# Miniprotein binders against o43427: the designs that were tried, part 5

Target 1, 363 residues: o43427
Amino acid sequence: TSELDIFVGNTTLIDEDVYRLWLDGYSVTDAVALRVRSGILEQTGATAAVLQSDTMDHYRTFHMLERLLHAPPKLLHQLIFQIPPSRQALLIERYYAFDEAFVREVLGKKLSKGTKKDLDDISTKTGITLKSCRRQFDNFKRVFKVVEEMRGSLVDNIQQHFLLSDRLARDYAAIVFFANNRFETGKKKLQYLSFGDFAFCAELMIQNWTLGAVGEAPTDPDSQMDDMDMDLDKEFLQDLKELKVLVADKDLLDLHKSLVCTALRGKLGVFSEMEANFKNLSRGLVNVAAKLTHNKDVRDLFVDLVEKFVEPCRSDHWPLSDVRFFLNQYSASVHSLDGFRHQALWDRYMGTLRGCLLRLYHD

## First folded at step 3 (miniprotein)

Design G2
Fold by ESMFold2-Fast, scan of step 3:
Structure G2 (fold): chain B 363 residues (1-363), chain A 104 residues (1-104)
Amino acid sequence: as target 1 above (363 residues)
Amino acid sequence: SPEQLIREAEKLAREVQRLLKEIQDLADEARRLGDPELAREIDELAEAAELLAEFVKELIEEAKELQKGDPEKIEELRKEIELLSEYLDLLKRLIEDLAKELEK
C-alpha cells in the first residue's frame, strides 16, 4: 500500500529527525517509532501507553498529569503529539474543572453547589479525601504548577501539531508521486511548485550525484577512457546542448506546454524530434555523476547553465500539473531504463528528489 | 489505397473532435470544483487539440488532391497520418492522467 495512506490521520510526530530516518530508508511508521521510542525510554518509559488511551475522564486526566509530574518538559512535546487533537481538547477541558474545584478545597474557601459536586466526583474517582488534601497542601501546590505549565504547553503543541501535520501531508503527497505516481489524499491537491523549485531539484540532483560519486571516482581516468566513454561523452555533450537550446530558445515557464503546443504548431516531424530531445535530456541528467567527476570543464559548464537558469525563475509559480507532467515524463524516461547502472542512478535520482521536496515544503 | 488513407484520416479527425469535447468538459468540471489553475492547464491541452484538428484537416485536403497522385507522395501521406495518430495517443494519455487527478 502507498505511504500516503499513513498520513490520513496526521497523528504521528514528524520532525527533522523523522525526515532524515525516512531518507535513510526507514518507513515513516518505523522512523516515528524509533524517534519517539528513543526519547521516551531514555526519560519516562511507560508514559506513552497511558496518554494514548481512548478514554480520558476526570480521574484519568489527574492520574496522567501525576505520572508526567517528573517528566522533563522536552519529552512532553513528543508525548502530546501522540494524542489526537480531539482528545487533547478534552484534556484541557477536564483540567479546567479540576483546577477550580481543587483550588477552592485546598484554600478552605466557601464552596458553591457546582464546586461541591465536582469535589465529590473527584474524591470518588481519585480516592483523594479532604483530610489527605489538607495534609499534603505543599505537594498539591506543586501539582497545580505542573498542570498549569502543561496546559499552556498543550495549547502551543496543539497549534504546532495542526500546522506540522498539514505541511507534512503536502510534502508526502508530492514525494509519493515520484515513487508511485500518486500524491493526493481526500481530493486535496498541492497547488503550487514554482519552476524555480523544479530547477532547484535538478541542481540538487547534479550536486548530490557528484558528491555521492566522489569516493567512487576513478583513480586513473586515462585507463578508463575508452571508445565507450568517448561515445558517452559525445552523448552527454549533445544532452547539454539540447538543454541549453531548450533554455535559450524557449521561455522555460511551462515545459509541458512547450512540448505539446510547439510540436503541434510546427511541421509533423517536430513531434518526433522533440520527443527524442526530451528523452536525451533525461538520459543526460541520469548519467551526470559518472561524467562530471572526470571532466571539470563539462561540470562547470553544466552547473553554470543550471544556476543561470534557476535564479531568474525562483520567484515564479508554475502550476503543479505542469510540474507533474514534466516530472512524470522525466521519471518514466529514467525508470524505463534497464541494467545495473541505470538502477543505481535511478535510486540516486529519487533520493535527491525526495530530499529536495522535503526541503521545498519543510523549510 | 488512397481511399483507405482518406478514410483513416477522417476517422482520426472524428477522434480529435471527440477528444476536444472531452477536454472542454474536463475543464468545466475543474472550474466547478474550484480549481481554476487546473482548468487553465486543461485549456492548454484544448489549444493543442485544436491545432491537431487543423493539421488533420490540412492532411485530408492534401489526401484528396493526391487521390490520383504519385506513389511517393502517397507513402509520404501515410507516414504523416501515422505520426498524427501517435500524437493523438499522447494527448489521450495526458487527458486520462488529468481525469484521474480530477476524480480524486
Scores: ipSAE 0.000, ipTM 0.109, lowest interface PAE 22.2, mean pLDDT 42

Design G3
Fold by ESMFold2-Fast, scan of step 3:
Structure G3 (fold): chain B 363 residues (1-363), chain A 104 residues (1-104)
Amino acid sequence: as target 1 above (363 residues)
Amino acid sequence: SPEQLIREAEKLAREVQRLLKEIQDLADEARRLGDPELAREIDELAELAEILAEWVKELIEEAKELQKGDPEKIEELRKDIEYLSELLDALKREIEDLAKELEK
C-alpha cells in the first residue's frame, strides 16, 4: 500500500521490479499495477485474474508462428525476410512474454519422455488440443529457431542500416523487443512508444537533469559523450558515436529518441561520476527543504533518511528492497506530521532522492 | 565435406520415402478397421512427411552446388541435416506409437 502511495505522487518513481517488467514489454502503468498486486496479493487466485487477458495474445502469437512451421527452412528464411520489421519485433516480443521456465521445459523434453501430465500442461498453456501435443513437440523447438532467426534478421537490419556496433545493435534491439516498441516499414522505422513509456522516459530525464547529471541537453547524447570522453574506453566512445548517427541522422520519432538517450545515460555510469559529490548534493537538498518546511521534525527525518543511505552507499551496496523499506518508512512518517506546508514540493524532493539512490545501485 | 553431406542427405531421403510408405499403409489399415479419426491423424503425419521430403531434396541440391572452400555454408547445411534427422526420428516414433494403437 505505501509503495502505491509513492508511485501515485507527482513523479513516476521506478523501482527495480517495475523497471524489469517494463523491459519485459509491460507499460509503466501495467508494470506498477502488476508489482503492487504481486506484493499485496501473492496468492495465485487474485493474481491470475490480472493475466487472464494475456492468454489470447500468447495463443495468437503461437498461432501466427505455427503457420510458418510447415515450410522448409530455406523457404522460412525467405518468408522471414519478407515479414515487415514491425511484425518481426511484435512476434519476438510476444514470444518472450511467455514464462521462460515453460519455454525451457517444452524445448528441453523429448516426445518419448513426455508424460500425460506434461502434455496436459502444454495443452493448457498453448490452447493446443491434447491429441496434437505429441506432433507439436518438435514444432515448439522449430518455433524457437524461427524466433531466433527473426531476432538475428532484425539485429542485422538495425546494424547495417544505422551503422551500429554489435553491442549497441543488440542492446537497441532488446529495448525495441522488451519495451513494447516496434519497427515500421518505410521512412519511419520505429513505432511510437506508449504514453506510459514516454512518461517514464521523461521523468527519468527530468530527474537526471535536476540532479545535474546531464544538465545542458538531456535529449542530445553527444553533449553527454563530450563531457565524459576522457573517462570512457575507446570502444565505448565509438559505440556512442555510432548511436549518435542513429539518433541524429535518422528520422526517428522523438519518443524513441528519448528512450535511447535515457538508456544510454544508464550505460555511461554518469551517477558514478557524481558518487563522490552525492553527500554535498544530498546536503544541498536538505538545506533547501529546511527553508521550505518550517517544521524541525520533518527536517530531522529527512536528514536521518539521507544519512541512512549515504553512508552505506559509500562503502557497501544495499539491496533495493532495503532502500525501498527505509524510503517507505520515512515517507509514511513525514506524511503524518502536522505543519507540513508544501506537500507537492516535499513529494518532488523525495522523488528526486529516490531516483538518485536507485541510480547509485545501477552498476 | 560436401561429399559426406550429400551421402547423409541421400540416406535421409531414403528414410523419408520409407516413412511415407509406412504412413500410407497405416492410414489404409485405420480406415479398414473403421477408425476414420485415427486415419485423419495419420494423414496429418503424411502431410508433414511430404514437407520433409521436399526439404531433403533441397538440401541435396544445395550440397551438390557447395564448394569445399565455403566453410560457413557447409556448417549451415550440416546443421540443417542434423535437424532434419531429429525431425525424422520424432516422426518415426509417432508412427511406431500409432502402429501400437492399431494393434490394440
Scores: ipSAE 0.000, ipTM 0.097, lowest interface PAE 20.1, mean pLDDT 45

Design G4
Fold by ESMFold2-Fast, scan of step 3:
Structure G4 (fold): chain B 363 residues (1-363), chain A 104 residues (1-104)
Amino acid sequence: as target 1 above (363 residues)
Amino acid sequence: SPEQLIREAEKLAREVQRLLKEIQDLADEARRLGDPELAREIDELAESAEFLAELVKLLIEEAKELQKGDPEKIEELRKLIEFLSEELDALKRLIEDLAKELEK
């Protein structure tokens, strides 16, 4: 279909459909891949089919890295363009040759060794033979090692050049995008960060942040923290649990969680560079949450969060580390000719980042 | 020194403006040759180059602030200028590749 030819290549339409699939329970990366795939399967024109194939390969690589590294899309984008085409092909071939159930179990259990017990448990749960599980694990271990080496390189690059933890850089970028999101249906506006772009960033930040925070939390109910250090992530989780009582919609809760996380961390880390009193920020959010009487009004909460926590963070002086973070995002896209031709979604993302940077810096 | 960093950043700003003109000329050539899709993609490359130009402007403002003489910040800006120079070299190569494709 000619309409599908345009649809599958249209960034605005992809954003809207991706958001809907995300609401249906898919990750943003999976939603994007499914959207492009549906266009291919409906037999779009020859030109669109070629573009769809390139886009699908791109999203397969992105999905693989997202699942293996649990890193934000901005950082994964940088990694993808640093991977030689031949290595990309090998990684995709190896990773997607596995059974989805097997990969899900390996990643969920964070297996580094394929002990007989681990593989037997996976075999029993998935119905895959032990022989097949061993073969797949041996191949997966090779892919995983390469991905872990890339992860180390990425973390070192960011910390070395930005003098920031990757978490602060990630949260800052999210706040910049958040501040310039118009939160309106805007098929006619391709120059601004869409709700889909925001949700994409929020989804991966939630995944990476939640894994980190949960992994650091004590499993025992009676466990106590050492020292008097304030554990911002643990206090944030506690406050979010209290806010959760006022928000019944799971998808809206996930979005709300991401917004609260980025607002709190950006305020404390990047914009002020002085430790802020978390209880003061938490009190502000609780006061906003107290206004919620209907789950359908969470967009009002979004507006209140922007007004209360994001707008006050604007400054004429941008930290040098933030400028480097944005340069890194730009660099990743420029180094790929395929990205230039087949990356309408990411090109719009980078163009929006330019606008966000200027509006925050020149307030 | 901060003065030297400002001068280097200003050189990068002039380079970006030159590349923006070349990109615009390539987009016009693509339209003349009847390839509006390629022209659109080249226009998007121009948007990326404009982003780089705006980052250079921010760097110049930051360098002016370094009149305070912070050696750690001076080293950070030096690395950033080095990074931007590498980015401009990469952009220039992309523009040259596109120009070759347009020649048919």
Scores: ipSAE 0.000, ipTM 0.264, lowest interface PAE 15.9, mean pLDDT 49

Design G6
Fold by ESMFold2-Fast, scan of step 3:
Structure G6 (fold): chain B 363 residues (1-363), chain A 104 residues (1-104)
Amino acid sequence: as target 1 above (363 residues)
Amino acid sequence: SPEQLIREAEKLAREVQRLLKEIQDLADEARRLGDPELAREIDLLAEFAEILAELVKELIERAKELQKGDPEKIEELRKEIELLSEDLDLLKRLIEDLAKELEK
């Protein structure tokens, strides 16, 4: 439903047909020309996109990033910001997958900051011309600039969502409040937010709600059974049912994982703060259990949602999931080391949260 | 026993601190010899060692929380200590390799 601006010369077009053709690999100029002369261009573009989708996602991603690189510097940030956060996360994730394959296959594992000597060595070993190697290296480095700009934009959005969740952490209706305020009153924000953003923010609200109760004495279940608490339970259950449907989609789950990984590479301070009060997490879980213990359906859905978010965060088949593998490749960039550091802290946090929650609800 | 696990974790904590000092000394020597690129590589290794130091500290606290009645938790900690010990052995070999590089 979102309309996107596409740069053509000094003007941005808000035309989804042109955008779709661009993602299919057409130049912006060619896409505009095709749109002008054909009344059924949208159907043709959509068909082309679908036909190329299964094995050309990386190609489309790289092509899109390359096109953004050609935008004037003054417009680049604005164009990137207009891309929905879930799509930014997907592009970033696909770029990192491509980055690993590209470095491994063509440049050699440790050549992201290569010298002329490194390029000469690769040219000799692979039989590829020096000009070709340098072109590929330069293109890789140039595209990385766009990815980093996009990552920064996404981290800012995630950080803002995390702070919002933290403010609402002590509210039993945190998910309900998010749904009502984001989707009912925030029309402008709604237009570019994806279901992945909704699921991610809801998970952070659940986590912070649990953490926000850490210092509080346990509340009697009976003292929570007034008309207000009963109404909140009904709304909370409905939101959990809707959220469970969203996170059951593998693509949405993958986007959530990508968003978490992007946040981990952004700011250590947020996760350090979470770690600092982690010793008291059991107190927060007791308070959450006290609110949920009288409704088995709510409890079961809450556990399922935590498992959907926690389990993917633990599985990373790249070096960040294996310390020994990382040490064998420690000459990787500072970025990889920061990623490992943030990932280790997050995995430790999520692992303990899952364990405690399962013990409270399943023995 | 929990007391044995605490002693093993504390041994690893002392080893991590020793390795961190060795890494710092190597980085300083690389800078003195005019190889700032190698010094940055060594600094990355130091940051990894600091992560291991944090993990060791957590393992010590977890071991202290154990009484004498949870054998499953004891086995989990023992395995984590074994894995961390292996990681430190690998780190030590990498430090030795970098020290040899500096000798050239």
Scores: ipSAE 0.000, ipTM 0.124, lowest interface PAE 20.1, mean pLDDT 45

Design G7
Fold by ESMFold2-Fast, scan of step 3:
Structure G7 (fold): chain B 363 residues (1-363), chain A 104 residues (1-104)
Amino acid sequence: as target 1 above (363 residues)
Amino acid sequence: SPEQLIREAEKLAREVQRLLKEIQDLADEARRLGDPELAREIDELAEAAEFLAEYVKDLIERAKELQKGDPEKIEELRKEIEALSEWLDLLKRAIEDLAKELEK
């Protein structure tokens, strides 16, 4: 609950919740920010607090390995050195638990020959199988270095052989497909994502970008992923930064998240344009409009973003009922705003209405 | 007053639940009449109504927390309740429009 308690690694509820969010695919910074609701945190100690927590019972599952594969290289090395020795042993044992032969074959193909020899020599000398490596803490560094080097390939192999949970596999797939598509919607690439998975991925990207975590995450130059894929990720992160959302206090941060979410979904598109308006615009309008009655600058920014990014979400030819519903929601949001800027808001509303009418009467 | 805000939010919560039932009945009727496209449009309204139901629950909880007073938060919550009332009126009109289309 106190700030100091977060950094000393006790078993508080915050440490447990932060750990669970981290396993769900959030960055450590985002997980801490969400739980303490401070909006923006720079906490190197947050990782130490989570890893030292007694709630690390989750290290006994493959979820820990999955999460480490998704961590930035610098954070991965940091996490390795912060893990208590007893939990390091459990993690190594769990890594090798599925199939000793499979792990040996996979590591053998991608490991440097020196590292492979060291692991084989230890097994031969001690008579201990890879599953019993709890006494070989030095192997921990080598194993995770290999994992870092094999991230993309190993994730695919682990999905096939270790049966990753459906949610974690989809969350990772959503992030990868979202990043690879950038701000351009490709039906062929997005066919694997449900609307829920797409929305979840977009929210994660917005949260990470708003807090600066995604833009500051180091890339792995030794990654086995194609250089082209890495270039696409870099371009996507650069595009997110260029959207330039101002980060401030809690209320303004929440408004910025809603605005960026609306803009990003408008840019990328969704599986259903009506679903996009209903779920994304309605939700965003309710949240933003309710909080904008007193802030002129944020109202102006919201109107600009609705005009710029929301229009692309609309169908080229909507049923009249859909257009009425959308315009009623938009109208309600405009009218729920303070008496200020009614003329400017009315002008923007009329512009949006004109656009909708042109699409309704598609030639 | 905080007590007044709680009563107003609870009134809106009851209104949302009533509208949700009307929407569900319309969707069922559209499916019985063999109009899956209209049923889909009605289902989309149901999702909006469910979101508003969740939102009004949040407003009620916030109103309860304000019983020991904070003028700025009270004013903010009052405005959100007014906005929700306006959206419920628009939702009601959309339901009426869809009901008319279904009767055809």
Scores: ipSAE 0.000, ipTM 0.102, lowest interface PAE 22.5, mean pLDDT 43

Design M1
Fold by ESMFold2-Fast, scan of step 3:
Structure M1 (fold): chain B 363 residues (1-363), chain A 104 residues (1-104)
Amino acid sequence: as target 1 above (363 residues)
Amino acid sequence: SPEQLIREALKLAAEVDRLLLEIEDLADEARRLGDPELAREIDKLAYRAWELALKVAELIERAKELQKGDPEKIEELRKEIEELSEKLDRLKREIEDLAKELEK
């Protein structure tokens, strides 16, 4: 409730009515409320942590699209330059194609199909020609489709990340535990995990470490005062405790790094042959990097993952053009932001990658 | 005017972003076809689009700083915007030509 006020306060860039419809339709409030109730994210910025990752980029884009469509022209320039250049270009073109009065009418009437009568009414009320209204509606419908897709993906990702936190943490902890004891079960289980599952596990560990899973011990679920979902909270907290113990063990952490790197390397053989997959992987790595400034062990793990991602380049299997494309995409993203937080990570990433490239030329 | 130059540069930025999305579609087609030579050609288009995107970002920042700048500097920036627009048109045609070829 009050936690939702914090979340809403951090996202007031979007129209309140649209935001409420979004929340009501897609259970974003349920996901946020449940995680706050578990006591895991009671720290400042706890609600923001829930929306981190690739999901946060979609959320920012959704808010910026809605805000840009409603923004006064003078304010437009300020808002536009807060987002990455590639996204700015797309949103600006769409905004410049719309008359504010037209957008206001379309959103107010909640039009989906643009009947001739609806467009005639808008034309009459706003003074915009029917021909222009039809062109703008067609353009708006394309933009609206993108917004709706982001909305769906955002909610799915939030629910998936939250709902999978206890399950994947348990599976991950079991894999690391059994692998350390050299049980065949651990190795076979690892082969069943997709690249997405491994990326999620690494991200989950990063979130657990950075959100204080090792810091102030969370209150025992049995000590919660409200009539909450005790079973889910209890399982989640137990999984985090087990993960904290595993992370504290140097041998288990080294094994985890090795297993994650092996899984990533396995997927790179396929991705390095395909531009689209490489680009998606690159975006994932950029989003993970943003989370790694707090904890030394987490930063070390990320550097190790990046090194293993680039390692296949040594055998000429991964073209230098792909590596340069990735570096340039990440560089553009970092430089478009207030880069101080991420600049140190970027510098380390560039250093590591240049080292790998240098070794390729020295071979 | 500086405001007009900003608007023109932003339109070019939008065009570059659209071309990058079209290049992604071409990359998906190359992956479906399993053609490494085609993938390499698409990679070249992506690199060129990226270079143009960086140039657009530079021109936008320069346009913002003009305010009431020298008319000679305004004309110089306008000329660079025109040159960039021509380069984008050429890239757009190459992308469209490749897309048509793949359609068949």
Scores: ipSAE 0.000, ipTM 0.113, lowest interface PAE 20.8, mean pLDDT 45

Design M10
Fold by ESMFold2-Fast, scan of step 3:
Structure M10 (fold): chain B 363 residues (1-363), chain A 104 residues (1-104)
Amino acid sequence: as target 1 above (363 residues)
Amino acid sequence: SPEQLIREALKLAYEVLRLLFEILDLADEARRLGDPELAREIDKLALRARELAYKVLELIERAKELQKGDPEKIEELRKEIEELSEKLDRLKREIEDLAKELEK
């Protein structure tokens, strides 16, 4: 697949099924491992290099962002603007705060209680300090219990579990942890929960929380729902203002052109048949934005974004999928270059841009 | 009412989520037993569960956008919720069949 080849440096080992699994939310490592394990993709020096490569480090930053792109556009609208990408990254970090070796030991032994002897054994085997093992076990016990309880009684009890944002954050982490780290039996496992699955779970919890808040509103539900739409437009407008500031940066635009040209070298001729479609999609973005919102300020900022950021990609005959690839690649590069002071703005910038593009085109 | 339709769709969404977790557990078990072909068949069911999940999300959004006093639209959404419930039941049966294969 062309897109996946760009990430892996034109590795001919990457086939359509690996790309499809990656789009489904499996990491590149997991997708390659799954295909090798199934006997379809041969275990070679090259596949071993992919599985162990530093390219995994390069993809780490936008790996979480790519998972957001897997989600339906309406889910992204709700999730991105109510839960900023930086906060979502924090939730993922909390989920990954569990050492995999620790999780394997706890699940493998099916520990119901963290006796000092059990934790000492895990500490000795894994090299993790006893103090860290106890902290992780306490957190794991709480999180896993909530997830198991929800699995047993989702329909009847879910609303009781997701009433406040703090509680929702806990439950997001619980669901992500449960689905991805069920190493109850066996020694080698692949992650099963994509970020799309996580985003879907998060959206259901947000919906539940929103319905709970509406139910307790002092006025009629219709009035409250109108207020929610206005609040979403306001947050969207604020995110677009921040995006406009970043787009105006000449250095960022130059980096954009450099990264896209380098990544797509040799592919421009292949996209001749997609050129008209890309032009139509670009114009469609502006038209749909105007149709979906009656807020002139929002439309004006979105048009400005398209003219300053998306139009350069279109003029170089890139399909929309390549624009998406660029946005992920550029996010990772600028985030690492810009450092600490611009991290929060950059997270919101990329989240807002993806949300705008995907909400309109179900990408 | 629109609020009741949202709650009904939300309950259906939670049922789909529960089923998704069951499918993922089943796929994990197939991989644990060294049966990647069966795991691939189960992955197809997981994809179908995700499609149902996305459809339920669309229904929730449509219910949220529904104006009070639109009985035709209320009836349309109710019918689509019923159709999704039927699709969910079919998926459950296919999962039961694959689980029996795994027990061998």
Scores: ipSAE 0.000, ipTM 0.150, lowest interface PAE 19.1, mean pLDDT 46

Design M2
Fold by ESMFold2-Fast, scan of step 3:
Structure M2 (fold): chain B 363 residues (1-363), chain A 104 residues (1-104)
Amino acid sequence: as target 1 above (363 residues)
Amino acid sequence: SPEQLIREALKLALEVYRLLLEIEDLADEARRLGDPELAREIDKLAERAFELALKVAELIERAKELQKGDPEKIEELRKEIEELSEKLDRLKREIEDLAKELEK
């Protein structure tokens, strides 16, 4: 007896494939739809382009591509045929767009400019973002090789191109600008990124800004020791003042508790706590950014993130029925998810936010 | 001092935050690889990390109330911080070992 069977109320609709898709970040509804379409494709021989076009919008396509790119090579030939020709064309375009020269010249140069020594915590975020971009490029090369091996009718059918390529490129660009503190409100459209990507970048930025404020900036003992010696006590006192501000910051502590409550079973009104987590994340992002940074561009970035992604998802106008349904079942069936308490709840948190974002941007 | 205790607790909280993000990355990687056993092991690590996060948050609140200190309670909290730090270091090592094994 699976919790997912109880959740949906029909074991024929909830099987191992649906469970795996749900763990991958799809909502139960999307997972069921994808599983049903896969079954129809196997049963009827219909083309993937027709069966999946309505189910997967730009954000779902991006996450599907990400998972495909990280899949073991033995499964790539099998899985790629489930992707519509237009989305397969996206993979080809991204491979062509992100050759090694492009990645090193354009993205590396932007990251270097954003990582000046006076922004040490941004430098840390920038390093992580660059690694992510390099990893994605390497994965695109792997997928492209698989597509090349399937040349012929498959490659010939990839002549239909969609604006999906534009959205994927914007997702990469936005991640780079997040790390570089170069994002400007009104110039780059955050609305093209998934909420999961935005929440991760925002959380990473908050953590690194907080670490920087605490004085975790790396120092070379040999090169800087003499200069630091005379100002050691003053630097320590400044660090202590900043720690007092962070400790007194109820918004930061509320954000921390909110994230913990999202991951842990609250037993009483899990839905209410998850809804509060969305509110606390929004409030925490704005207030913490305002206190931790005097860089107006960074504050504007956090405000833009909150306004475009977090606050809209918190609006009365976005449907909460799927969230309530899932959370009600979660508390009743936690024992069915032994060992998955944190992962299942966290995945639902991210999946729900992505789902809300999809609905907001594809009206 | 209470201020030193708060400083140590905050640094511990920041490390827990960072560890949670690293665990999330590992969980995503395990899901992409389609390894449910690995994902289950990562879930156990995530549960331990969230338990640490909760304890650290409570410890910070207790430390703030010690602004007018009680030496006995300060030593008690200091020991708890040390114990949590040791648990965090053990968890970090397990996560690093798992991450290295995943790259192979």
Scores: ipSAE 0.000, ipTM 0.115, lowest interface PAE 21.0, mean pLDDT 41

